# VHH binders against p53848r504to814, part 38

Target 1, 311 residues: p53848r504to814
Amino acid sequence: TYIMAIFNATPDSFSDGGEHFADIESQLNDIIKLCKDALYLHESVIIDVGGCSTRPNSIQASEEEEIRRSIPLIKAIRESTELPQDKVILSIDTYRSNVAKEAIKVGVDIINDISGGLFDSNMFAVIAENPEICYILSHTRGDISTMNRLAHYENFALGDSIQQEFVHNTDIQQLDDLKDKTVLIRNVGQEIGERYIKAIDNGVKRWQILIDPGLGFAKTWKQNLQIIRHIPILKNYSFTMNSNNSQVYVNLRNMPVLLGPSRKKFIGHITKDVDAKQRDFATGAVVASCIGFGSDMVRVHDVKNCSKSIK
Below, E stands for the ipSAE of ESMFold2; O stands for the ipSAE of ESMFold2 at other seeds; V2 stands for 0.75 times the mean of E and O plus 0.25 times the DockQ between their complexes.

## First folded at step 21 (VHH; framework vhh_7sr4_2)

Design ctl1 (at its last look DockQ between E and O 0.76; V2 from the best seeds 0.00; counts 0 for: pae E 4.1 > 2)
Fold by ESMFold2 at other seeds, look of step 21:
Structure ctl1 (fold): chain B 311 residues (1-311), chain A 119 residues (1-119)
Amino acid sequence: as target 1 above (311 residues)
Amino acid sequence: EVKLVESGGGLVQPGGSLRLSCAASGFTFSSYAMGWYRQTPGKQRDLVADITSGGSTKYGDSVKGRFTISRDNTKNTVYLQMNSLKPEDTAVYYCARVETREGSSIFYWGQGTQVTVSS
């Protein structure tokens, strides 16, 4: 299982106007410390840099601002002589294709796109033109301002474009017995699958793609728990759909899965009657559950505490 | 526009034979795998036989030894020779162009032809 450590390049201070840029040297020093702590416990570390908040209802930085916040930092990390570059994998958290392009120029390894190409129709072309780049295709609905109103997943009937579903290693009778309980993960799988086919149509290769059901994006906290429990279904899911005078069999089997359970709001609902130290232990238990249900990569805020949970 | 037109279905006695044909147009036929599938009411379409662009064949377990798939790239046609027919072979038979891409598959279907095996 891989650990992806979150680093926000977004200004976040109530002591001033909040539009000030953080000093790159200070951010680099924080990253170096984060990497050293992670590499004390692990053979490698993935650092996920974000220059634009994707928190629901957050105000989105401009593309130019996102570039200014994130690209020099990525370049500084890659050029540092204090880091074992063969053990540090860089990811940029962006849904903008031009930001991805700039990050690739300075040596990023992974494009982490919470929208799965939904927010920027040019993203798949950028990924296809760079076959060495790994792409995280994540599920959400709507946009940053509307997604929290789109968490309704009660439809038991397949949409008219969805013809048949399969959960491999489960016979047809067991699938029918599960349908009422698995509406959420099946809808997520279908929507990811549709984005996956569009990525492939644009030339992205299957081996470039990791999938992410998008904890906290268009999901309630209870739905996040259902997703975590049902990761085995997603990893064994396939379906058929009609697409432009054809029928497409979409196969998500054995695709690597990323989960990001370290959402403070999500953890807050689970731990609302406990202090911060007890929240740290509860966060570790949630991360361990993600791994236990088969997540291939876990995105976390606190590498030291979460690293102990995955050992 | 991909078009697949099946023919040759009908009513036949048990132990009899039928030959299905599928005329293809709208694409470079020799570059694609082709297949025959069948469907009974209430069930998914099952593979009967497929044939790659290079001529390699695969058969469903229940028809192996009795059915033969072949293709004629000069006529853009795929055939299914069905011998020793049984009542269990009664179904609608569909011709398909199959394209496998990055672990997923794209099917272009014909409209189907009915095969009925009864006394």
Scores: ipSAE 0.266, ipTM 0.678, lowest interface PAE 2.9, mean pLDDT 80
Fold by ESMFold2, look of step 21:
Order: structure tokens, then C-alpha cells, then sequence
Structure ctl1 (fold): chain B 311 residues (1-311), chain A 119 residues (1-119)
């Protein structure tokens, strides 16, 4: 299982007098330490840089602000002589195609798009033009400000266009018997699948795509737990849908999966304790469950503590 | 518009034979893979046989050795010769144009033709 470490690029503060160079140097030093700590235990590390918050209802930085916060930092990481560049994989957390394009120019490896192309219609074209770039296609609904209101899931996300569903190694009768228990993961699979087909239609290759069911994006806290438990269903899921005068078989089987459980609000609901020690323990237990159910990559804030759970 | 019209279905005794035909129009037939699928009520459509544009064939395990798929590009027609028919071969048989793309597939279906194998 791969570890993706979260790094939020911070704006200048009044404490440093607004100096951008000093801010980047400090951030780079933090990343160097994080990487060295992670590489003590792991063969490689993935750093996910974000210049714009993607938490539900957060205020969105402008595209220009996001570029200013993230692109110089990515460039500095790639130019550092203190890091083994062949062991440090860089990801940028962005839903904006122009930010992705700039990040690719400075050496990013992964575009982590929480919108799965929903927020920027040019994103798939950028990925298709750069076939060595990995793209994380994540599930959400609506936008950052509305997604919390869109957590109602029906049996068929795409209505009557869904013709058949498959969870491989089961027959269709067994899927029907589990119908009410699996509504959420099947609808997430259908919506991811539709976006996957759109990506392929735009020239993105299957081998570029890693899927993310989007913990905390258009999901309640109970729904997040259902997703984690049902990752095996998603990893074995395929379905047919009608499209114009044709039928499309959409195959998500064996797609690599990312889960990002760290510091999501639902972990606070599981623990009522404000003590940081109890929260760290609960996060580690959730991360271990993600791996146990088949996640290929986990996105975490605290690599040291989560590495003990992953080991 | 892609149009596929099946014919040749019907009632036959166990051990008998049928030949299904699928007339294709609305596309360049010689450029596409074609297939036969079958479906019983409440079940998924299962591959019976397919044939690539170049003539390479593949068969479902339960029909191998008994069924033969072929195509005639001059008539825009794909055929399924069904020999040694068994009651479990009873199904609706569908002709399909199949396009596979990055692990997923696009199917254009015909209307289906019923095959019933019964004493």
C-alpha cells in the first residue's frame, strides 16, 4: 500500500512580513524532513500539495492564488539536492486544469482532482495530452459549497439507463439480495464509471487513472464507513448502461483505489474525545481498516503515526 | 444508424441444428468485431461466440465444438451454426457489434431471436 502525505501550502502571514521566498524555504524544509522520516520506513513517498482547500463549504482561493501558493513549492521540491528525486513522487491537489498544466511543467507526477473532472471541463484534455501523468478521479456531487446537501443516494444513480450490474465472483441474485446494504457504493461506482467513460472519450488511458470514492464529499459520516467496508465491491464492480442507441459496458474491476480518511469530520463523530492522542489512535484504526478492505493508497496527515498501522 | 436484424431462430428437437443469421447495416461491417450473445430470463447476457474483423474467433465454454461463428463481409452478415442442440441452449440470441476500449465495451444490439430446444 502507498502512503500519500498531505501538505497544505500556506499563504504568507503578517508574522513574516509577507515574504514569499522565506515562506517557500520554510515549507521546503518541512517537506524535506517529512520525506526523510517517511523514507526511513518506506521505499518511496508521495507528497500531495494543495494550494486551495477542498473541504466542504470552504472558501476557494482564486486560480491565481492557487498557482502562487503551489507551483513555486513544487518547483523547489523538484530542484532540491537534499531529496532522492527518484523516491519522491509529487501530487498536486487541484480541480483546475490550468493549475494542473502549470504543475506538470514543473515536474508533478500526479493530478489529484476531487471533482473527477466535474469542476473544469478541460481537465481530461490536459491529462490526455500528458500520458505519463497519473490522474486521481474522485467522486463528489455538486460543488464545494453544495455537496453536503447532495448525500441522498438511490438504487440507480443514472436512472433507467442502468441495465445490469456485476460484482465479479458473485451471481446477480446475490447482488440483488444485498441491494439495500450496497446502495451507496454501487451509486458511487456508477457515477465514477460515467466520468471514467468521459475521460476515456477524451483520450485519457485506463492506466493513468486511480479512483477515489471521495470520503467526506457528498457523504454523511455513516456513509463514509459504508464506503470503507465496501471497497471490495467497488474493486470488482462493472455495469452496463444505455447511451443513445448503444449499450456501454463500464469496467472498474481492478482499478487502483485511493482512500483519504485522515482528519475527516466523521472520525470526530466516532470519538467524542478532544484529546489529540485518542484522535490519532482512531485515525490509525480507520487507516488500517482502509488497507484491510483493499485500498491501494491512503492519504494521511501524520505519516509517522499512520505508518505504525500500515507497516 | 446501426441496424442488426437476426433471423433463423425457432423450435428444434434436442440434437438438432439451427443456423442464425444477422444482417448488418448503417456502418462499415468489415471494420468491426461481431458477436452472438444469449440470455435466459433473469440472467445476464452471456457470450456465445465472437469474431474479429480479421476473422479470429472465440467461443463460450458450453458451446465450443458444437457452435461455429462465421462472417461474410460481402453480404454484411454474421452467422451462428448451432449443432447438437441441448435444452440448456434455450434462450434469446442477440447479434452484437462490439467495440472494446480501455477495458470497457460498447455494444450495439439486435432485437434478438428466440431459440427453443424441446421435445
Amino acid sequence: as target 1 above (311 residues)
Amino acid sequence: EVKLVESGGGLVQPGGSLRLSCAASGFTFSSYAMGWYRQTPGKQRDLVADITSGGSTKYGDSVKGRFTISRDNTKNTVYLQMNSLKPEDTAVYYCARVETREGSSIFYWGQGTQVTVSS
Scores: ipSAE 0.146, ipTM 0.601, lowest interface PAE 4.1, mean pLDDT 81
ESMFold2 (binder alone), look of step 21: mean pLDDT 86; pTM 0.855

Design q11 (at its last fold request DockQ between E and O 0.80; V2 from the best seeds 0.64)
Fold by ESMFold2 at other seeds, look of step 21:
Structure q11 (fold): chain B 311 residues (1-311), chain A 119 residues (1-119)
Amino acid sequence: as target 1 above (311 residues)
Amino acid sequence: EVKLVESGGGLVQPGGSLRLSCAASGFTFSSYAMAWYRQTPGKQRDLVATITSGGSTKYGDSVKGRFTISRDNTKNTVYLQMNSLKPEDTAVYYCARVETREGYWIFYWGQGTQVTVSS
């Protein structure tokens, strides 16, 4: 299982002249320490840099601000002689195709797009033009300002396009009481599948894509727990749909899966803990559960403590 | 406006033969892979045979050696020659145009033709 460490490129700088370089140097030192700590326990580390908050209802930095916050930092990480560059994998947390394009120019490896291309219709073209880039296709609904109101998942009624579903190469309609318990993960799989089709049609390759069911994006805290328990279903999911005068079969089986449970609000509901840093300790127990259910990558704030909980 | 019309189905005795035809229209036939599938009541559609635009063929295990898929690009027609028919070959047979993508497939189906193998 891969560990992806979260790094938020926030503007907590001092006002003195030249502070942008001082902020980058300080952030780089933090990243170097993070990488050294992680590489003591792991063969490689993935650093996920974010210059724009994707929390529900958060104020969105402009594209220009996101670039100013994130691109110089990524460049500095890649230029550092204090890091074993062959062991450090860089991801940028962005839903903007122009930010992704700039990050690719300075040596990022992964585009982590929480919108799965929903927020920027040019994203898939950027990924397709860069076949060496890994793309995380995540599930959400609506946008940053509306997603937390769109967490109602129900059985698709008569008249929708979904005709047949399969889990473990069996017809899911013949799985007795599984239908009622798995509505959420199956809806997520279908919506990911529809975005997957669009990515492939725009030239993205299957081998570029990881899928992420999007813990905390258009989901309640109880729904996040259901997703974690039902990762085996998502990893073995396929379905058919009617599209115009054709039938489409989509196979998501064996696609790599990312889960990002760290410091999500559902951990606070479980622990009644509102302090985000205190939630990192509780996150270790949740991370172990994610790995136990089959997550291929986990996204965490505190790599050292989470790694110890797993081992 | 892809249109596929199957014909040639019917009642046949065990050990007999049938030749199914699928007339295609509404697309450039020679550019696409074609397939035959079959379905019995209460079951999913099963692959019988495929043929690529270049003529390469593949068969389901239960029909290999007994069935032959072929195409005539001048007539826009796909054929299924079915020999040594068995009662378990009884099904509705569907012609399909199949488009393969990475991790998903697009099927355009015909209306189907019934094949019944019984004494």
Scores: ipSAE 0.604, ipTM 0.823, lowest interface PAE 0.8, mean pLDDT 82
Fold by ESMFold2, fold request of step 23:
Structure q11 (fold): chain B 311 residues (1-311), chain A 119 residues (1-119)
Amino acid sequence: as target 1 above (311 residues)
Amino acid sequence: EVKLVESGGGLVQPGGSLRLSCAASGFTFSSYAMAWYRQTPGKQRDLVATITSGGSTKYGDSVKGRFTISRDNTKNTVYLQMNSLKPEDTAVYYCARVETREGYWIFYWGQGTQVTVSS
């Protein structure tokens, strides 16, 4: 299982003239320490750099500011002689195609796009032009300001278009009681599948794509738990739908899966009224559960603490 | 509009032979792979045979050596020669144009033709 460590290059507030810009050398030193700690226990580490908050209802930095915050840092990481470059994988957390282009120029390996291409129609073209780049296709609904109001999953995403659904080649209608209990993860799979088709049609290759069900994006904390438990369903999911005078079969089986269970709101709800040591332990237990249910990559804030639970 | 019209189905004795035809229109036939599928009531459609635009063929295990798929690009027609028929071959047979992508497929189906193998 891969560890993706979150590194936020964002300031907490806007200030005039750049008085609050992060010091690149200080951020690089923090990343070097993070990588050394992680590589003591793991063969490799992924650093996910974010220059624009993607938390629900957050105020979005401009494209120019996102570039200013993130691109020089990525370049500094790639140019560092203090890191084993073959063991440090760089990801940028962005939904903007122009930010992705700039990150690719300076040596990023992964574009982590929480919108699955929904927020920028040029993103898939950028990924397709760069076949060496890995792309995380994540599920959300709406946009940053509206997604929390769209967590109702009793209606199937593709409506009348869905004809059949399968789990590991078995028609889901043949699986006792599973159908009613898996509506959420199947809706997520269908919506990911639609975005997947669009990515492939734009020239993105299947081997470039990891899928992410998007914990905390248009999901309640209880829905996050359901998704974690049902990762085996998503990893074995396929479906058919009508399209004009044709039928389309989409196969998501064996796609690598990323989970990001280390969400402040989610962890806070699970660990209500416990001290800091108990919260750290609970976070590690949730991460271990993600791995146990089959996540191929986990996105975490505290690599050292979570590494205890992973090992 | 892609259109596929099957013909040649019917009642055949066990051990007999039957030739299915599928007339295609509405697309450049020679550029596409074609297939035959079959379906019994209450079950999913099963692959019988495929033929690429270049003429390469592939068969389902249960029909290898007994069935032959072929195409005539001058007539925009795909055929299924069915020999040594068994009662288990009873099904509705569908002609299909199949487009393969990475991790998803597009099927264009004909209306189907019934094949019944019984004494």
Scores: ipSAE 0.615, ipTM 0.815, lowest interface PAE 0.8, mean pLDDT 84
ESMFold2, look of step 21: ipSAE 0.584; ipTM 0.808
ESMFold2 (binder alone), look of step 21: mean pLDDT 87; pTM 0.871
ESMFold2, fold request of step 23: ipSAE 0.580, 0.580; ipTM 0.793, 0.789
ESMFold2 (binder alone), fold request of step 23: mean pLDDT 87, 88, 88; pTM 0.872, 0.879, 0.876
ESMFold2 at other seeds, fold request of step 23: ipSAE 0.527, 0.555, 0.528; ipTM 0.779, 0.781, 0.770

Design q12 (at its last look DockQ between E and O 0.66; V2 from the best seeds 0.60)
Fold by ESMFold2, look of step 21:
Formats: C-alpha cells, sequence, structure tokens
Structure q12 (fold): chain B 311 residues (1-311), chain A 119 residues (1-119)
C-alpha cells in the first residue's frame, strides 16, 4: 500500500510578508524532513501538493495564484540534491488543466483531480498527451459550492439506463441479496464509470487511471464509512447501461483505488469528546481499516503518526 | 440506424446441426467486429463466437471445435455454423456488432433467434 502525504502550499501571506522565495525555501525544508521521516519507514513516498483548497464550500484560489503557489515548489523539490529523487513521487492536487500542464513541465508524476474531469473539460486531453502521467479520477457531484447538498443516492445512479450490475469474485454474481446495503458504492461505481468512459474516449489510457470514491465529497460521514467497508465491491464492479442505439458494458475490475480518510470531518464525529492523542490513534485505526479493506493508496496529513499506527 | 436480423434458429435433436445468419444494415459492415452471444433465462449473455473486421476469430470454451463463425462482407452477413449440438446449447442466440475500448465495450444487438436442442 502507498502513502500519499498531503502538503498545502498556502502559507499565511501576512505572516510571510508575501515573499514567494522565502516561503518556498521554508516549504521545501518541511518537505525534505517529511520525506526523510517517511522513507525511514517506507520504500517510497508520494507528496501531494495543493495550491487551492478543495474542501466543500471553500473559496477557490485563482488559476494564476494556484500556479504561483504550487509550480515553483514542485520544481524546487525536483531540483533538490537533499532528496533521493528515485524514491519521491510528486502529485499535484488540481482540477485545472492548465495547472496540470505546468506541473508536468516541472516534473510531477501524478495529477490528483478531485473532480474527475468535471470541472475542466480539457483535463483528459492533457493527461492523454502525457502517457507517463498517472491520473486520479475522483468521484464528486456538482461543484465545490454545491456538492454537500448532493449526497442523496438512489438505487440507479444513471436512472433507468442501468440494466445489470456485477460484482466479480463473489458467490453473488448479481447484487440482489445485498443491493439495499450497497446502494452508495454502486452509485459511486456507476458515476465513476461514466467519467471513465469520457476519459478513455479522450485518449487517456486505462493504465494511467487510479480511482478515488471521494470520501467527504458529496457524502455524509456515515456514507464515508460505508464506502470504506465496501471498497472490495468497487474494486470488482462492472455494469451495463443503455445508451441510445446501444448497450455499454463498463468494467472497473482491478482499478487501483485511493482513499483519503485522514482529518475528514467524519473522523471527528466518531471521536467526539476525545483527547487529541486519542483522536490521533483513532485516525490511525481508520487508515489501517482502509488498507485492510483493500485500498492501494491512502492519503494522509500526518505520515509519521499514521505510519506508527499501522505498524 | 444499426440493424441486425438473425435467422436460422429452431428445434434440433442432440448431435444435430444448425446454421445461423445475421443480416446487417445501417453501417459499414466490413469495418466492425461481429459476434454471436447466447442467453438462457435469468443469466447474462455469454460469448459464443467473435470475428474481427480482418477475419480473426475467437470462441467460447464450450463451443470451440463445434461452432464456426464466418462473415461475408459483400453480403453484410455473419454466420454461425453449429455442429454436434448439445442440450446445454439451448438458448436465444444474438448477433452483435461490438466496439472494444479499454475497459468498456459497446454492443448493438439483434432481436435474437431461439435454438432448442432436445429429443
Amino acid sequence: as target 1 above (311 residues)
Amino acid sequence: EVKLVESGGGLVQPGGSLRLSCAASGFTFSSYAMAWYRQTPGKQRDLVAYITSGGSTKYGDSVKGRFTISRDNTKNTVYLQMNSLKPEDTAVYYCARVETREGYWIFYWGQGTQVTVSS
């Protein structure tokens, strides 16, 4: 299982005086320390750099500001002689195709797109033009300002177009016996499948794609727990749907899965009225559960403490 | 509009033979892969035979050596020669135009023709 460490490239500008170069040097030093700590316990580390908040209802930095915050930092990380470059994997957390383009020019390895291409119609073309780039296709609904109002999941995410569903590697080839309990993960699978079709149609290769069910994006805290428990279903999911004049079969089996449970508000609901040290332990237990249910990659805020919990 | 019309089904005794035909219209037939699938009630459709636009073939394990798929691009027709028929071959047989992508497939189906193998 891979560890993806979150790094926010949004320092307090009045505290930093607004000087880019000073902020970058300090941020690089933080990243070097994070990488060395992680590499003591892991063979490699993935750093996910974000220059624009993707939290529900957050105010979005402009594209220019996102580039200014993130691209020089990525370049500095790649140019550092203090890092074992063959063990440090860089990801950029962006939904903007132009930011992704700039990040690729300076040596990023992964584009982590919370929107799964929904927010920028040019994103898939950028990924397709760069076959060495990995792309995380994430599930959400609506946009940053509306997604939390869209957490109602029906039996058929794509309406009457869905004809059959399959979960492979189970004694139950159809979900008839479990369908009331698995509505959420099946809806997520169907909507990811729709985005997946669009990615492939735009030239993205299947081997470039990792899928992320999007914990906390258009989901309640109870729904996040259901998703974590039902990752095996998503990893073995396929379905058919009607499209005018045709039937489409989509197979999501064996797609690598990313989960990002750390510091989501749902952990706060589980651990309310608990000391900070006990909350750190509970967070680690949730991360370990994600790994136990089959997540191929986990995205965390505190690599050192989470790594201790899963050892 | 893609249109596929199957014919040649019917009742046959075990060990017998049938030849299915599928007349295609509404598209450039020679550019597409074609297939035969079969379905029994309550089950998903299973691949019987597949033929590429270039003539390469693949068969389901249970029919290999007994069934032969072929195509005639001048007549826009796909055939399925079925020999040594067994009761388990009883099904509705569907002709399909198949488009393969990475990890998803697009099917255009005919209406199906019933094949029944019994005494």
Scores: ipSAE 0.575, ipTM 0.813, lowest interface PAE 1.0, mean pLDDT 82
Fold by ESMFold2 at other seeds, look of step 21:
Structure q12 (fold): chain B 311 residues (1-311), chain A 119 residues (1-119)
Amino acid sequence: as target 1 above (311 residues)
Amino acid sequence: EVKLVESGGGLVQPGGSLRLSCAASGFTFSSYAMAWYRQTPGKQRDLVAYITSGGSTKYGDSVKGRFTISRDNTKNTVYLQMNSLKPEDTAVYYCARVETREGYWIFYWGQGTQVTVSS
């Protein structure tokens, strides 16, 4: 399983142009320390740089501010002689195609887009023009300000064709129970698949894409737990879309899966009645569960603490 | 409008032969891959045979060596020669035009023709 470490590119208090340059050097030193700590435990490290918060209902930095916060930092990381560049993989957390373009110019490896192309229809074209770039296609509904109100998933929207492999020819009542219990993960899979089709139609290659069911994006805390438990279903998911004279079959089986459980609200619901030390260990247990259910990559804030939980 | 019309199905004894035909219209037939699929009740459609626009073929494991797909671009027709038929070959056989993408496929289906292998 790969570890993706979150780094929020935030300017110092009372920031200005001069402090911006000092912020870069300080941020680079923090990243060098983070990388060395991670590489002591792992063969490689992925650093996910974010210049704009994607938490539900957060205030969005302007595109220009996002660029100012993130692009010089990415450039500094790539130019550093203190980092083993062959072991450090850079990701940028952005839903904006122009930010992705600028990040690619300075040597980013991964575009981590929580919107799966929904927030910027030019994103897939940018990825397609750059075949060495990996793209994380994530699931949400609506936008940052509306997604919390869109967590109702209807049974009627399902058109699965391969889900029967997991039923193992059980009786009709058990099949109906399983379909009812998997409504959420199958809806998420179908919506990811619809965005996957758009990515492929825009020239993105399948091998560029990792999928992310989007924990905490248009999901309640109980739904996050369901998604984690049902990762095996997502990893073997396919579906059909019928039209008047044709059928489209989409197969997402064996695509790499990313989960980002760290610091999401649902961990607060699980841990609200325990002390701070027990909350730290409970957070690590959730990460370990993501790995146990088959996540190929986990996105975390505290690499050292989470690594202890999985070792 | 894409139109595919299968024919040639019927009842045959084990060990016998049938030849299925699929007449295509509404598109440039020579530019597209064509396939035969089959379906038993309650199951998904399974690939029987596939032929590219250039004539390259592939077969499902259970029919390899017994079935032959071919095409005649002058008649806009794809064929399935079915030899050494077994009861397990009983199914509705569908002709399809297939467009392959990375990880997704677009199918245009015919109406199907029944093949029954029984003593």
Scores: ipSAE 0.590, ipTM 0.812, lowest interface PAE 0.8, mean pLDDT 81
ESMFold2 (binder alone), look of step 21: mean pLDDT 88; pTM 0.885

Design q13 (at its last look DockQ between E and O 0.75; V2 from the best seeds 0.60)
Fold by ESMFold2, look of step 21:
Structure q13 (fold): chain B 311 residues (1-311), chain A 119 residues (1-119)
Amino acid sequence: as target 1 above (311 residues)
Amino acid sequence: EVKLVESGGGLVQPGGSLRLSCAASGFTFSSYAMAWYRQTPGKQRDLVADITSGGSTYYGDSVKGRFTISRDNTKNTVYLQMNSLKPEDTAVYYCARVETREGYWIFYWGQGTQVTVSS
């Protein structure tokens, strides 16, 4: 299982009496420490740099500001002599194709797109032109301002278009027997499948794509727990749908999966009545559960404490 | 609009032969792979034979040596010659245009033609 460490490249804002630009040297020092802590326990580390908040209802930085916050930092990390560059993998958390393009120019390895291409129709073209780049195709509904209201999941997300579904080579041998219990993860799989088709049609290669069911994006806190539990279903999912005058068969089986449980709202619901050390342990237990159910990559804020829980 | 019309099905005794035809229209036939599938009630459609735009063929294990797929690009038609028919071959046979991508497939189906192998 891979650990993806979150780094938010956001400046202090109005709490210090004004707008501030990020201090790249201070951020780089923080990243060097984070990498060294992670590499003590792991063969490699993935750092996910974000210059724009993707929290539901958050205020979105302009594209220019996102570039200013993130691109010089990525460049500085790649130029650092204090890091073993062959062990440090860089990801940028962006839904904007122009930000992705600039990040690729300065040596990023992964584009982590919470929108799965929904927010920027040029994203897939950028990924397709760069076959060395890994792309995380994540599930959400609506946009940053509306997604909290779109957490209602029915039996088929794509309506009457879905004709058949399959869960292959899994402990769940009869999908129909579990239909009501698996509505959420099957809907997520269907919508990911639709975005997957668009990525492939735009020239993205299957081997570039890692899928993310999108914990906390258009999901309630209880739904996040369901997704974690049902990762084996997503990893073995395929389905058919009618599209125009044709039938389409989509096979998501064995796609690598990312989960990002750290510091999401649902952990707050779980931990509200416990002290600080118990909250840290509860967070680690959730991360360990993600790995136990089959996540190929886990996105976390606190690499050191979460790594202890994984052991 | 892709149209595929199958013909040539019917009732045949075991050991007999049938030739299925699929007339295609609404697309540049010579540019696409074509296939025959078959389906029994309550089961999924199974590949019988496939032929690429360049004429390369593939057969399901249960029909190898007995069935032959061919195409005539001047007539926009794909054929399935079915020899040494067995009762297990009883099914609805569907002609398909198949587009293969990485991890997903697009099928354009005909209406199907019934083949029944019985005494």
Scores: ipSAE 0.530, ipTM 0.788, lowest interface PAE 1.1, mean pLDDT 83
Fold by ESMFold2 at other seeds, look of step 21:
Structure q13 (fold): chain B 311 residues (1-311), chain A 119 residues (1-119)
Amino acid sequence: as target 1 above (311 residues)
Amino acid sequence: EVKLVESGGGLVQPGGSLRLSCAASGFTFSSYAMAWYRQTPGKQRDLVADITSGGSTYYGDSVKGRFTISRDNTKNTVYLQMNSLKPEDTAVYYCARVETREGYWIFYWGQGTQVTVSS
């Protein structure tokens, strides 16, 4: 299982033109320490740099500001002689294709796009032009300001006999047997599959794509728990959909899965009547559950403490 | 508009033979792989045989050695010669144009022709 460590690239609130250099040096030092701590316990570490918050209802930095916050930092990390570059994987958390393009120029390995290409129609073209780049295709609905009002999912999902007539394996038959219990994850899986088709049609290779059901993006906290429990369904998901004069079969089986359970709001709901001492343990237990249900990568805020839970 | 029309089905006794035809129109036939699938009521469609644009063939295990797929690019037609027919071959047979992508497939189906193998 891979560990993706979150790093928010935020300028000093007292900054003017004279403190830009100090911000980069301070951030780089924090990242070097984070990487060394993680590499003491793991063979490699993924650092996910974000210059624009993607939390629901957050204020969005401009594209220019996002670039100023994140690109020089990524460049500094790649140029550092204090890091074992072969063991440090860099990800940028962005939904903007131009930011992704700039990050690729300075040596990023992964584009982590919470919108799955929804917010920027040029994203897939950028990924396709760079076959060495890994792309995290994440699920959401709407936009940053509207997504959490869009958490109502259909009460049916793929798996009835008409929609499944071209199934080539037993997984979908098993899915039908669990129909009522798995309707949410199958709806999420279908929407991911529709974005997956668009990625492939734009030249992105299947081996570039890692899927993320998007915990906390257009989901309630109860829905997040269902998704975590049903990751095995997503990892074995396939479906058929009709189009005019054609029928499309989509097979997402064996695609790597990322989960980001470290959202405080989500964990707060499951631990609301538990004291603060036990909440730290509960956070680790949720991360361990993501791994136990089959997540290939987990995105966390506190690598050191979460690594103890993962071990 | 892609159009596939199957013909040649019917009733035949066990051990008998049938030849199915599929007339294609609305696309450049010689550029596409074609396939035959079959379906019994309540079950999913199963691959019977396919043939690439270059003529390479593949057969499902249950029909290998008994069925032969072929194509005539000048007539825009794909054929399925079915020999040594068994009652379990009873199904609706569908002609398909199949497009393969990385991790997903697009099928264009004909309307089907019934094959019934009965004593």
Scores: ipSAE 0.569, ipTM 0.804, lowest interface PAE 0.9, mean pLDDT 81
ESMFold2 (binder alone), look of step 21: mean pLDDT 89; pTM 0.888

